# Ledger of designs, part 3: VH-VL binders against Uncharacterized protein At4g17700

Target 1, 164 residues: Uncharacterized protein At4g17700, of Arabidopsis thaliana (Mouse-ear cress) (o23610)
Amino acid sequence: MEEYEFLVRVREAGGFDIEHLMDTKPSSCVIGCREFDNNDDYNAHIVLFARMGIHKYNMIQGTNLQLSCVEKYNYRSPRVYSAFYITLIAKDPDACNSLVTFQTRVVEEGFNMTKLSCNIARPKPGPQENAALPRHSVDLEPVDVFYKGSLPEWPPEDAFNDNI

## First folded at step 14 (VH-VL; from x03 with heavy chain D54E)

Design y03
Fold by OpenDDE, look of step 15:
Structure y03 (fold): chain C 164 residues (1-164), chain A 118 residues (1-118), chain B 107 residues (1-107)
Amino acid sequence: as target 1 above (164 residues)
Amino acid sequence: EVQLVESGGGVVQPGRSLRLSCSASGFTFSDWAMSWVRQAPGKGLEWVAYIKYEGSNKYYADSVKGRFTISRDNSKNTLFLQMDSLRPEDTGVYFCARERDYEWFDYWGQGTPVTVSS
Amino acid sequence: DIQMTQSPSSLSASVGDRVTITCRASQGIYSYLTWYQQTPGKAPKLLIYDASTLETGVPSRFSGSGSGTDYTFTISSLQPEDIATYYCQQYYNLPYTFGQGTKLQIT
């Protein structure tokens, strides 16, 4: 299978649930699936990105979802950027702390998170499987103290427009 | 500043060959996939060829497959398009474009004109 | 191949007008769509990618939307410098394919 063909399959699957495709992944494709692991070096970053996705959604929808746990994340890391497809469980305090499976795509460009973008931030489409009790609570210890606070206000769409 | 500068265009007869070059600067050339896109006179844009970082993967539009060869010299920050067996329908402006790994083209050169006529 | 049908082919509007261009794919492309601007005698310029994400440095009057097969490009308030031909392009699958283009003029 050509690498672009595999990429198309990943895209068709939405990028989040692609475990079933990984046995056919070409070696040239820098795509991986990971279960959330507190010992992972990217754990703090993944949590941050998860929070960013939730924050974006809250800002747009006027909700107050809170991160409960990260279940898994996939990544695509070509040379110039890294994209993360994160599946998480969010808690809705406005709905009796009901749990909802949430999906977010975060892209990191440049070195040291110089540019972050989030183009997907939504509850997972389809029948919400009874969110099983969070298998893994988010361990916030690995997260730098700097990122443990509230996220800043989401920048307006014209924040980087020089026409202001 | 990212810069792409195409060269090598000209007027040739059908069946002849031409080699285009694109000089890249302002970024790490080897970290980016590159493509050629052409535009016939008064017409739209047509993707022509793709090449990955080290040149291991190449893809071509059906219209040029078997006739055109895309290559690159990363030591010289240069992209090439060898065009053989040229046809009148190959006439147009050829753009070098920086591609984000099977995604969009974020930077384009100004293009080099190619005219194939008897 | 995925065919991209862009409409209209040409459009004339006044300064300050809202302008809308549409692009329809022959199949679902999952928002893997870009919009480019090409001014006469110049190279195409990236405006929007992933159907709705504005490229850095692009004026906020430009926007994109859509999903599945149907996508729209909008200029909220047309400016004189917006005279150009606009193209949609899918990068969902190879070969990459472009719409026919929309030539935008100002009356």
Scores: ipSAE 0.874, ipTM 0.947, lowest interface PAE 0.5, mean pLDDT 92
Fold by ESMFold2, fold request of step 19:
Structure y03 (fold): chain C 164 residues (1-164), chain A 118 residues (1-118), chain B 107 residues (1-107)
Amino acid sequence: as target 1 above (164 residues)
Amino acid sequence: EVQLVESGGGVVQPGRSLRLSCSASGFTFSDWAMSWVRQAPGKGLEWVAYIKYEGSNKYYADSVKGRFTISRDNSKNTLFLQMDSLRPEDTGVYFCARERDYEWFDYWGQGTPVTVSS
Amino acid sequence: DIQMTQSPSSLSASVGDRVTITCRASQGIYSYLTWYQQTPGKAPKLLIYDASTLETGVPSRFSGSGSGTDYTFTISSLQPEDIATYYCQQYYNLPYTFGQGTKLQIT
């Protein structure tokens, strides 16, 4: 399979659930998957990225979700940047600590460590909501929210640094 | 600071060859995939060829397959397009552009004109 | 190959007007879409990538939106320096393909 053909399949799947594709990955692709069990120590960067996604969602939706754990992530790192597709469990204190499976996509620029962006931050859609094909960025349209709202609501500095 | 400078364009007869060069500076050339994109006079843009940052993967538009060869020399920060068996429909301005690897072109050269005419 | 159909092919507007350009793909492209600006005799300049993300240094009067097959590009308040031809491009799959362009003029 050619590299770009594999990439198209990853894009069709939305980037979060790609484990079934990995046995066909060309050796030239810099795409990886990691799953965690309850005993794993997380990479500190992945925890930061997961919190960034939750923070963005909370800011936009007026919620107070808290990170409970990271289930898995997939990444693509073609030298100039890294993109991370993270599946995590969030806890909602305002709903009796109910658990929500949550998805976020975070991009880190390769030569500027302060450039993090998040363009997907959402509760994982149900199987029925996925219809026939995976989607990505459906729950995120910050540009429309910006131009319809009073002020921009993209907090790159707050999402980059959760310590305040 | 990023610069891409194309050269090697000219006027040639059909069936002849040209070799285009694109000199890169102001960034780490070996980290970026590269493409050639062309624009016929008064017309829109057409992607021509792609090469991965280490040169291993190369892809071509159907209109140029078997006639054009993309290559790069990362030690000299230079991208090339060897254009053989040129046809009048290959006439246009040829841009080199850098991409993040199968993504958008964030910087383009100013282009080099190629005219294939009797 | 993914066909990109851009409309209108040409438009005229006054300084301060809102202008909108549309781009339709022949299949879903999952927001893998860019918008470029090209002034006559020059190379294209990247304005928007991922359908809606502004490139660094691009004025906030430019915006992009859309999903699936239907994408739009908007200039909220047209300025004299915005006279150019605008192109959409999909980068979902090879070959990369461009819309035919929209020539924007000031009345």
Scores: ipSAE 0.612, ipTM 0.828, lowest interface PAE 1.6, mean pLDDT 84
Fold by ESMFold2, look of step 15:
Structure y03 (fold): chain C 164 residues (1-164), chain A 118 residues (1-118), chain B 107 residues (1-107)
Amino acid sequence: as target 1 above (164 residues)
Amino acid sequence: EVQLVESGGGVVQPGRSLRLSCSASGFTFSDWAMSWVRQAPGKGLEWVAYIKYEGSNKYYADSVKGRFTISRDNSKNTLFLQMDSLRPEDTGVYFCARERDYEWFDYWGQGTPVTVSS
Amino acid sequence: DIQMTQSPSSLSASVGDRVTITCRASQGIYSYLTWYQQTPGKAPKLLIYDASTLETGVPSRFSGSGSGTDYTFTISSLQPEDIATYYCQQYYNLPYTFGQGTKLQIT
């Protein structure tokens, strides 16, 4: 199929759940996917992006969600920006450690990762709620200091174990 | 600063050809997809053609398919539109515009006029 | 092709008025929508992308909203320099398509 037709299918699916489409991805399309299991170490970028989404949601909604694990992400990386669609599990300590599947979209723009922004940060909606969901950018304070310093310290190993 | 400068427009008879050029400066041209968009006199905007930053993926509006060819020379920071078999309905101002790969046009040139009349 | 129906086609208002322009898509476009301003004799200028995100340097009196098929562009307090034709455009799918435009004049 043509690249733009594949992109329309990704857009119809909302960007987070696209595994069923990947068999048909044209070679010219700059989209990748990664899934994690209990044995995987996360790279620092994905943990940072996951925490940005949770932090944004907590600030807006007045919640205290904590990152439990990252299940998967996919990304679209045309040359002038990268967008990451991250599916993660959050834990709510204030609700008896209940777990919620959570989605966040983080965009890197500019040279040397000079700007990060998060424009989706939410508990995963049901399938019917995905219809016509707006794709809105949100502004965050500049976060380029994360890319100007030393590599972020990896979370402790036990931070990714089940903490139910 | 970003600049896009179109050239090559003019007045021609139906059935003739024109080649439009768009010179880009102030950004890394080879990182950006490009489109041509036209505007008939006193009318709205119509997308004409798209080309990906590496030059291989090209798409055309049905109204121009088979007659127009989009191309680019990344070493010269130049976008082209070869317009063959021109018709009176191709009359308008032709803009080059840059985009982030199937997204919005964040910068437009000032346009070059094309008139096709007998 | 996705048809974009924009209204009104023309509008006159006074300085300081609130101005609203609407754009309807023939199918859902998931907020893949931009608003452009075109002053006479000039190229279009990007104001809003993702239906509601202001481009850098765009005054905060401009705003956008909407979802699904229905989108709205608002100028909260009209200024003399806002005289232009305004276009919506969907970029959800090719071919990209534009609304027919709204010519804004000041009385």
Scores: ipSAE 0.620, ipTM 0.830, lowest interface PAE 1.6, mean pLDDT 84
Fold by ESMFold2, look of step 17:
Structure y03 (fold): chain C 164 residues (1-164), chain A 118 residues (1-118), chain B 107 residues (1-107)
Amino acid sequence: as target 1 above (164 residues)
Amino acid sequence: EVQLVESGGGVVQPGRSLRLSCSASGFTFSDWAMSWVRQAPGKGLEWVAYIKYEGSNKYYADSVKGRFTISRDNSKNTLFLQMDSLRPEDTGVYFCARERDYEWFDYWGQGTPVTVSS
Amino acid sequence: DIQMTQSPSSLSASVGDRVTITCRASQGIYSYLTWYQQTPGKAPKLLIYDASTLETGVPSRFSGSGSGTDYTFTISSLQPEDIATYYCQQYYNLPYTFGQGTKLQIT
């Protein structure tokens, strides 16, 4: 399969649910997938990106969703940027901590995460939604985040109100 | 500052060849995919060819397949378009443009004119 | 090939007017769409990518929206320097294809 043909199939699927396509991925594609179970630690970047998506959605919609866990992510990492398609579970404290499957796309550009943007942040569309929704993105100011483990380390004075 | 400068355009008879060049500076050329896009006089834009940053994946518009060849020399920061068997319909301004691996063209050169007539 | 139909082909408006240009794809393109501005005698300039995201340095009076097959480009308050031809382009699949352009003039 040609590289662009595989990419079209990924795009048609929305980028989040592509497991059924991966057997046909050309080796030249810089696309990877990770699913999590009870024994896995999250990458520090993935937790950060998941919280960015939830925070952006909460700001726009006036909600208070909170990250519960990350189910999976896909990434595409050509040389000039990395894009992460994250599927996570959020909980809604205003609805008795009910769970919401949530999707977010975060793009990392520049050295050491100097520019992050989030252009998809939404509850996962139900089976009855057959069309892509408009994207939303906000470029965040550069952050200096050093890896020390599997959990996020948050620099002072970021706009996020996480208490970790 | 990103800079793309096309050269090699000119006036030629149908059936002849031209080779266009695009010199790149102000960015790491070998990290970017590149395309050629053309515009006939007073007309709209038409994508011509694509080449991936490592130079191996190449794609062409149907109107130029078998006649045009895109290539690059990453050591010289240069993109090329070899145009063989030129037709009057190939007349236009040819732009080189950089792209993020099958994504939008975020910077364009100023173009080089190609005229195929007689 | 994905055909991009742009409307209108030309328009005239006054400084300060709200201007709207539409772009319709022959199939869903999942917001893989850009808008370019081309000033006469110059190369195209990227304004909007991903259907709605402004490129760095683009004035906030420009905006984009839409999904599926139907996309809209808006100038909220037309300025004299906005005289140009505007193109949409899909990058969902090869070949990349452009709308036929909208020539914007100021009265």
Scores: ipSAE 0.588, ipTM 0.816, lowest interface PAE 1.9, mean pLDDT 84

Design y03
Fold by OpenDDE, fold request of step 19:
Structure y03 (fold): chain C 164 residues (1-164), chain A 118 residues (1-118), chain B 107 residues (1-107)
Amino acid sequence: as target 1 above (164 residues)
Amino acid sequence: EVQLVESGGGVVQPGRSLRLSCSASGFTFSDWAMSWVRQAPGKGLEWVAYIKYEGSNKYYADSVKGRFTISRDNSKNTLFLQMDSLRPEDTGVYFCARERDYEWFDYWGQGTPVTVSS
Amino acid sequence: DIQMTQSPSSLSASVGDRVTITCRASQGIYSYLTWYQQTPGKAPKLLIYDASTLETGVPSRFSGSGSGTDYTFTISSLQPEDIATYYCQQYYNLPYTFGQGTKLQIT
């Protein structure tokens, strides 16, 4: 399988649930699947990215979802950037603290978070919905606020104080 | 500042060969995939060829496959396009473009004109 | 190959107008779409990638939206410097393919 063909398969799958594709991954593809481990130091960044996604969604939708836990994340890391496909569980305090599976894609470019982007931030689509299609915000204004400059706006400081 | 500068264009007869060069600067050349994109006079854009970081992967548009060869010299920060068996339909401006790993083209050169005519 | 159908081929609008260009793919491309601006005699310039993400340094009056096969490029308030030809391009699969272009003029 050609490298680009594998990427197409990953893209068709939406990038989040691609474990079933990994046995056919060409060696040249820098793509991996990770289960979230709280003991991994790097996972702190993943948590931040997860929170970024939730925050973006909250700002756009007017919700107050809170990160409960990160389940897993996939990554694609070419030489010049890293994309993270994060699956997490969010708590909705406005819905009796119900839990919802949430997906976010965060791209990191440069060193030390020089540039971050988040183009997917949504509850996980149902089985009948095309999970591979990124849903972009309808409201341009909130997106403009978050995407101005090279760095996104981060959640409030207190949002990062939660013990995960 | 990222810069891409194409050269090597010119006027040639059908069946002849031409070699284009693209000099890159302002970034780590070997960390980026590169492509050639061409534009016929008064027409739209057409992707021509792709080459990965170390040249391990090369892809071509069907219209040029077997005739064109993309290559690079990372030590010289230079991208090449060897064009053989040129046809009149190959006439156009040829752009080199910096590409992320099978992503979009974020920087383009000014282009070099190629004219194939009898 | 994925065909990209861009419309309209040409458009004339006044300064301050909202301008909309559409691009339809022959199949789903999952938002792997870019919009480029090309002024006469110049190289294309990246404006939008991933269908809706604005490239750094690009004015906020430019935006992109869409999913599946249908995508839209919008200029919220047309400026004189926006005179150019605009192209959509899919990078979902090889070969990369471009729309036919939309030549934008100001009346």
Scores: ipSAE 0.892, ipTM 0.959, lowest interface PAE 0.5, mean pLDDT 92
Fold by ESMFold2, look of step 14:
Structure y03 (fold): chain C 164 residues (1-164), chain A 118 residues (1-118), chain B 107 residues (1-107)
Amino acid sequence: as target 1 above (164 residues)
Amino acid sequence: EVQLVESGGGVVQPGRSLRLSCSASGFTFSDWAMSWVRQAPGKGLEWVAYIKYEGSNKYYADSVKGRFTISRDNSKNTLFLQMDSLRPEDTGVYFCARERDYEWFDYWGQGTPVTVSS
Amino acid sequence: DIQMTQSPSSLSASVGDRVTITCRASQGIYSYLTWYQQTPGKAPKLLIYDASTLETGVPSRFSGSGSGTDYTFTISSLQPEDIATYYCQQYYNLPYTFGQGTKLQIT
């Protein structure tokens, strides 16, 4: 199929749940998926992005959700930016550590995370709600991070939370 | 700092050809997809053609398919539109615009006028 | 092709007024919509993308909203420099298509 036709399918699905489309992806399309299980090491960037989304949500909503794990992410990486669609599990300490499936979209512009934006941070909506959801947008100051070796270890779950 | 400057417009008779150029500066041209968009006198905007940043994909509006050819020279930071078999309905101002690969146009040139008179 | 219909085609308002322009798509476009401002004799300028996100440097009096097929653009307090024609554009699918435009004048 043509690249734009595949992208229409991705857009219709909202970007977070696209694994079933990947068998039809044109080779020219720079989109990837990663799914994690209990034995996987996380990429350090994905943990940072997941915590940014939770932190934004906590600040706006007055909640104290904590990152429990990352289930998966999808990314689209045209040359001038990368967009990450991250599905994660958060814990709510105020509800006996109940679990919430949570979605966040983080856009990285520039080289080595120079500018980051988080424009979706929410509990995963029910099946019918996606088209009507309001968007959230927050831009962070540039983060100038240079990695010269192996990726950093996954930080402790509370390393970036200020609200707990 | 970003600049897009179109040139090559003019007045021509139906059936003739023109070649439009768009000179880019202030950004890494080879990282950006490009489009041509036109505007007939006193009318709205119409997308004309798209080209991917490495030139591998090209798409055209049905109204120009088979007559217009979009191309780029990344070594010279230049976008082109070859316009053959021109018709009076092709009359308008032609803008080049950059996009982030099938997304919105975040910067537009000033446009170059094309008149096809019969 | 996805047809984009703007309303109204023209309007006049006074400085300080709230102005609303609507854009209707012939099918759902999932908020893949932009708003442009075109002043006479100039190129279009991006104001809003993703239906509701302001481009850098755009004054906060401009806003966008909507979902599905129905989108709105609002100027909360009209200023003299806002005289222009405003266009919506969908980028959900090719061909990209624009609304017919809304010509805004100040009385």
Scores: ipSAE 0.608, ipTM 0.825, lowest interface PAE 1.7, mean pLDDT 85
Fold by OpenDDE, look of step 14:
Structure y03 (fold): chain C 164 residues (1-164), chain A 118 residues (1-118), chain B 107 residues (1-107)
Amino acid sequence: as target 1 above (164 residues)
Amino acid sequence: EVQLVESGGGVVQPGRSLRLSCSASGFTFSDWAMSWVRQAPGKGLEWVAYIKYEGSNKYYADSVKGRFTISRDNSKNTLFLQMDSLRPEDTGVYFCARERDYEWFDYWGQGTPVTVSS
Amino acid sequence: DIQMTQSPSSLSASVGDRVTITCRASQGIYSYLTWYQQTPGKAPKLLIYDASTLETGVPSRFSGSGSGTDYTFTISSLQPEDIATYYCQQYYNLPYTFGQGTKLQIT
């Protein structure tokens, strides 16, 4: 299998649930699946990225989801960037602290988080929905208010004080 | 600053060959995939060819497959496009573009013009 | 191959106007879509990638949205320097394919 073909399969799967594809992964593809490990040296970054996704979603949707735990994350790390597909559990205090599976894609470029982007931040789509289709519904007014300025708003410092 | 500068364009007759070059600077050339994209006069953009970091993977548009060869010399920070058996429909401005691994083109050169006419 | 249908082919608007360009893919491309700006005789410039992510340094008046097969590019308030041709491009699969382009002029 060509590496671009494998990437297409990853993309079709949405990037989050791709474990079933890994047996066919070409060696040239720097793609991996990881269960979240609190003892992993990289866990702090993953948690930050998870919170970034939740924060973005909350700002756009007017919700107050809170990170409960990170379940797993996949990554694609070509030479110039790293993309993380994070599956997490969020708590909804507005719904009796119900838990919801949440997905976020965060891309890190440069050294030491010099550039971050988040283009997926949403509850995991239901079984009848195509999870591979990032739905970006933007209300013009909320987006305009949220993205006033050159940079997106970062989570408050207190948002990162929780230990997972 | 990232810079891409194409050269080697010109006027040739059908069936002839031409070799384009793209000089890259301002970044680690070998860490990036590169592509050629062309634009016929007054028309849109058409992807032509792709080459990965060390040149191990190359892909071509069907319109140029078997006629064009993409290559690179990382020691010289240069991308090449060997164009053989040129046709009038190959006429256009040829851009070299820096590509994220099978993703978008974030930097483009100014292009070099290629004209194939009898 | 994935066909990208861009509309309109040309557009005239006044300074300060809201401008909208659409791009439809022949199949789902899962937001693997880019928007470029090209001024005459110049290299294309990256504006938006992943359908809605604004490239660093690009003015906030530019935005992108969409999913599945349907995508939209928007200029919230048209400026004189925005005169250019705009292209969408999918990078979901090879070969990469572009929309036909939208030539934007100011009246």
Scores: ipSAE 0.882, ipTM 0.948, lowest interface PAE 0.5, mean pLDDT 92
Fold by OpenDDE, look of step 17:
Structure y03 (fold): chain C 164 residues (1-164), chain A 118 residues (1-118), chain B 107 residues (1-107)
Amino acid sequence: as target 1 above (164 residues)
Amino acid sequence: EVQLVESGGGVVQPGRSLRLSCSASGFTFSDWAMSWVRQAPGKGLEWVAYIKYEGSNKYYADSVKGRFTISRDNSKNTLFLQMDSLRPEDTGVYFCARERDYEWFDYWGQGTPVTVSS
Amino acid sequence: DIQMTQSPSSLSASVGDRVTITCRASQGIYSYLTWYQQTPGKAPKLLIYDASTLETGVPSRFSGSGSGTDYTFTISSLQPEDIATYYCQQYYNLPYTFGQGTKLQIT
């Protein structure tokens, strides 16, 4: 399998649940699947990225989801960036602390987190929805009729310093 | 500042060969995939060829496959496009573009014109 | 190959107008879509990637949206410097393919 072909398969799968593809991964593909391990050196970064995703979602949706735990994350790390596909469990205090599986994609560019971006932040779609909505899109048209303000600014770094 | 400068364009007859070069600066050239994209006069953009970091992976549009060869010299920060068996339909401006590992093109050169005519 | 169809092929609008360009893919491309701006005689410039992410340094009046096969590029308030041809491009699969372009002029 060609490298780009494998990447297409990963993309078709949405990047989050790709464990079944890994046996066909070309050696040239820097893609990996990991279960979250608290002893992993990347754990702190993954948790931070998870919180980033939740926060973004909360800002957009007006929710107050809280990170409960990180289940797993996949990564794609070309030479110039690293993308993390994080599956986590979030708690919804507005819904009797119900748990929801949450997905977020965070991209780190440069060295030492000089640039972070989050383009996926959402509850995990159902089987039928996965194919249709692989990424979070901000619809500019459906402006909440009740909200006419500017979007909130990106939270400061300390906003993600919750102890899990 | 990232810079890409194409050269080597010109006027050639059908069946002839031409070699394009793209000089890169302002970034670690070997860390980026590169592509050639062309634009026929008054037309849209057409991807031509892709080359990965060390040149281990190369891909071509069907329209140029077997005729064009993409290569790079990372020691000289230069991308090349060897164009053989040129056809009139190959006429256009050829851009080198920096590519994010099978993603978008974030920087483009100014382009070099290639004209294939009898 | 994935065909990208832009609409309209050309449009004229006034300064300050909201401009919308659409791009339709022949199949789902999962938001692996880029928008470029090309002024006459110049190289294309990246504006938006991943369908909706604004490139650093690009004015906020530019935006992108969409999913599946249908994508939209928007200029919220057209400026004189926005006269250009705009292209969508999918990078979901090889070969990369571009829309035919939308020539934007100011009335």
Scores: ipSAE 0.882, ipTM 0.953, lowest interface PAE 0.5, mean pLDDT 92

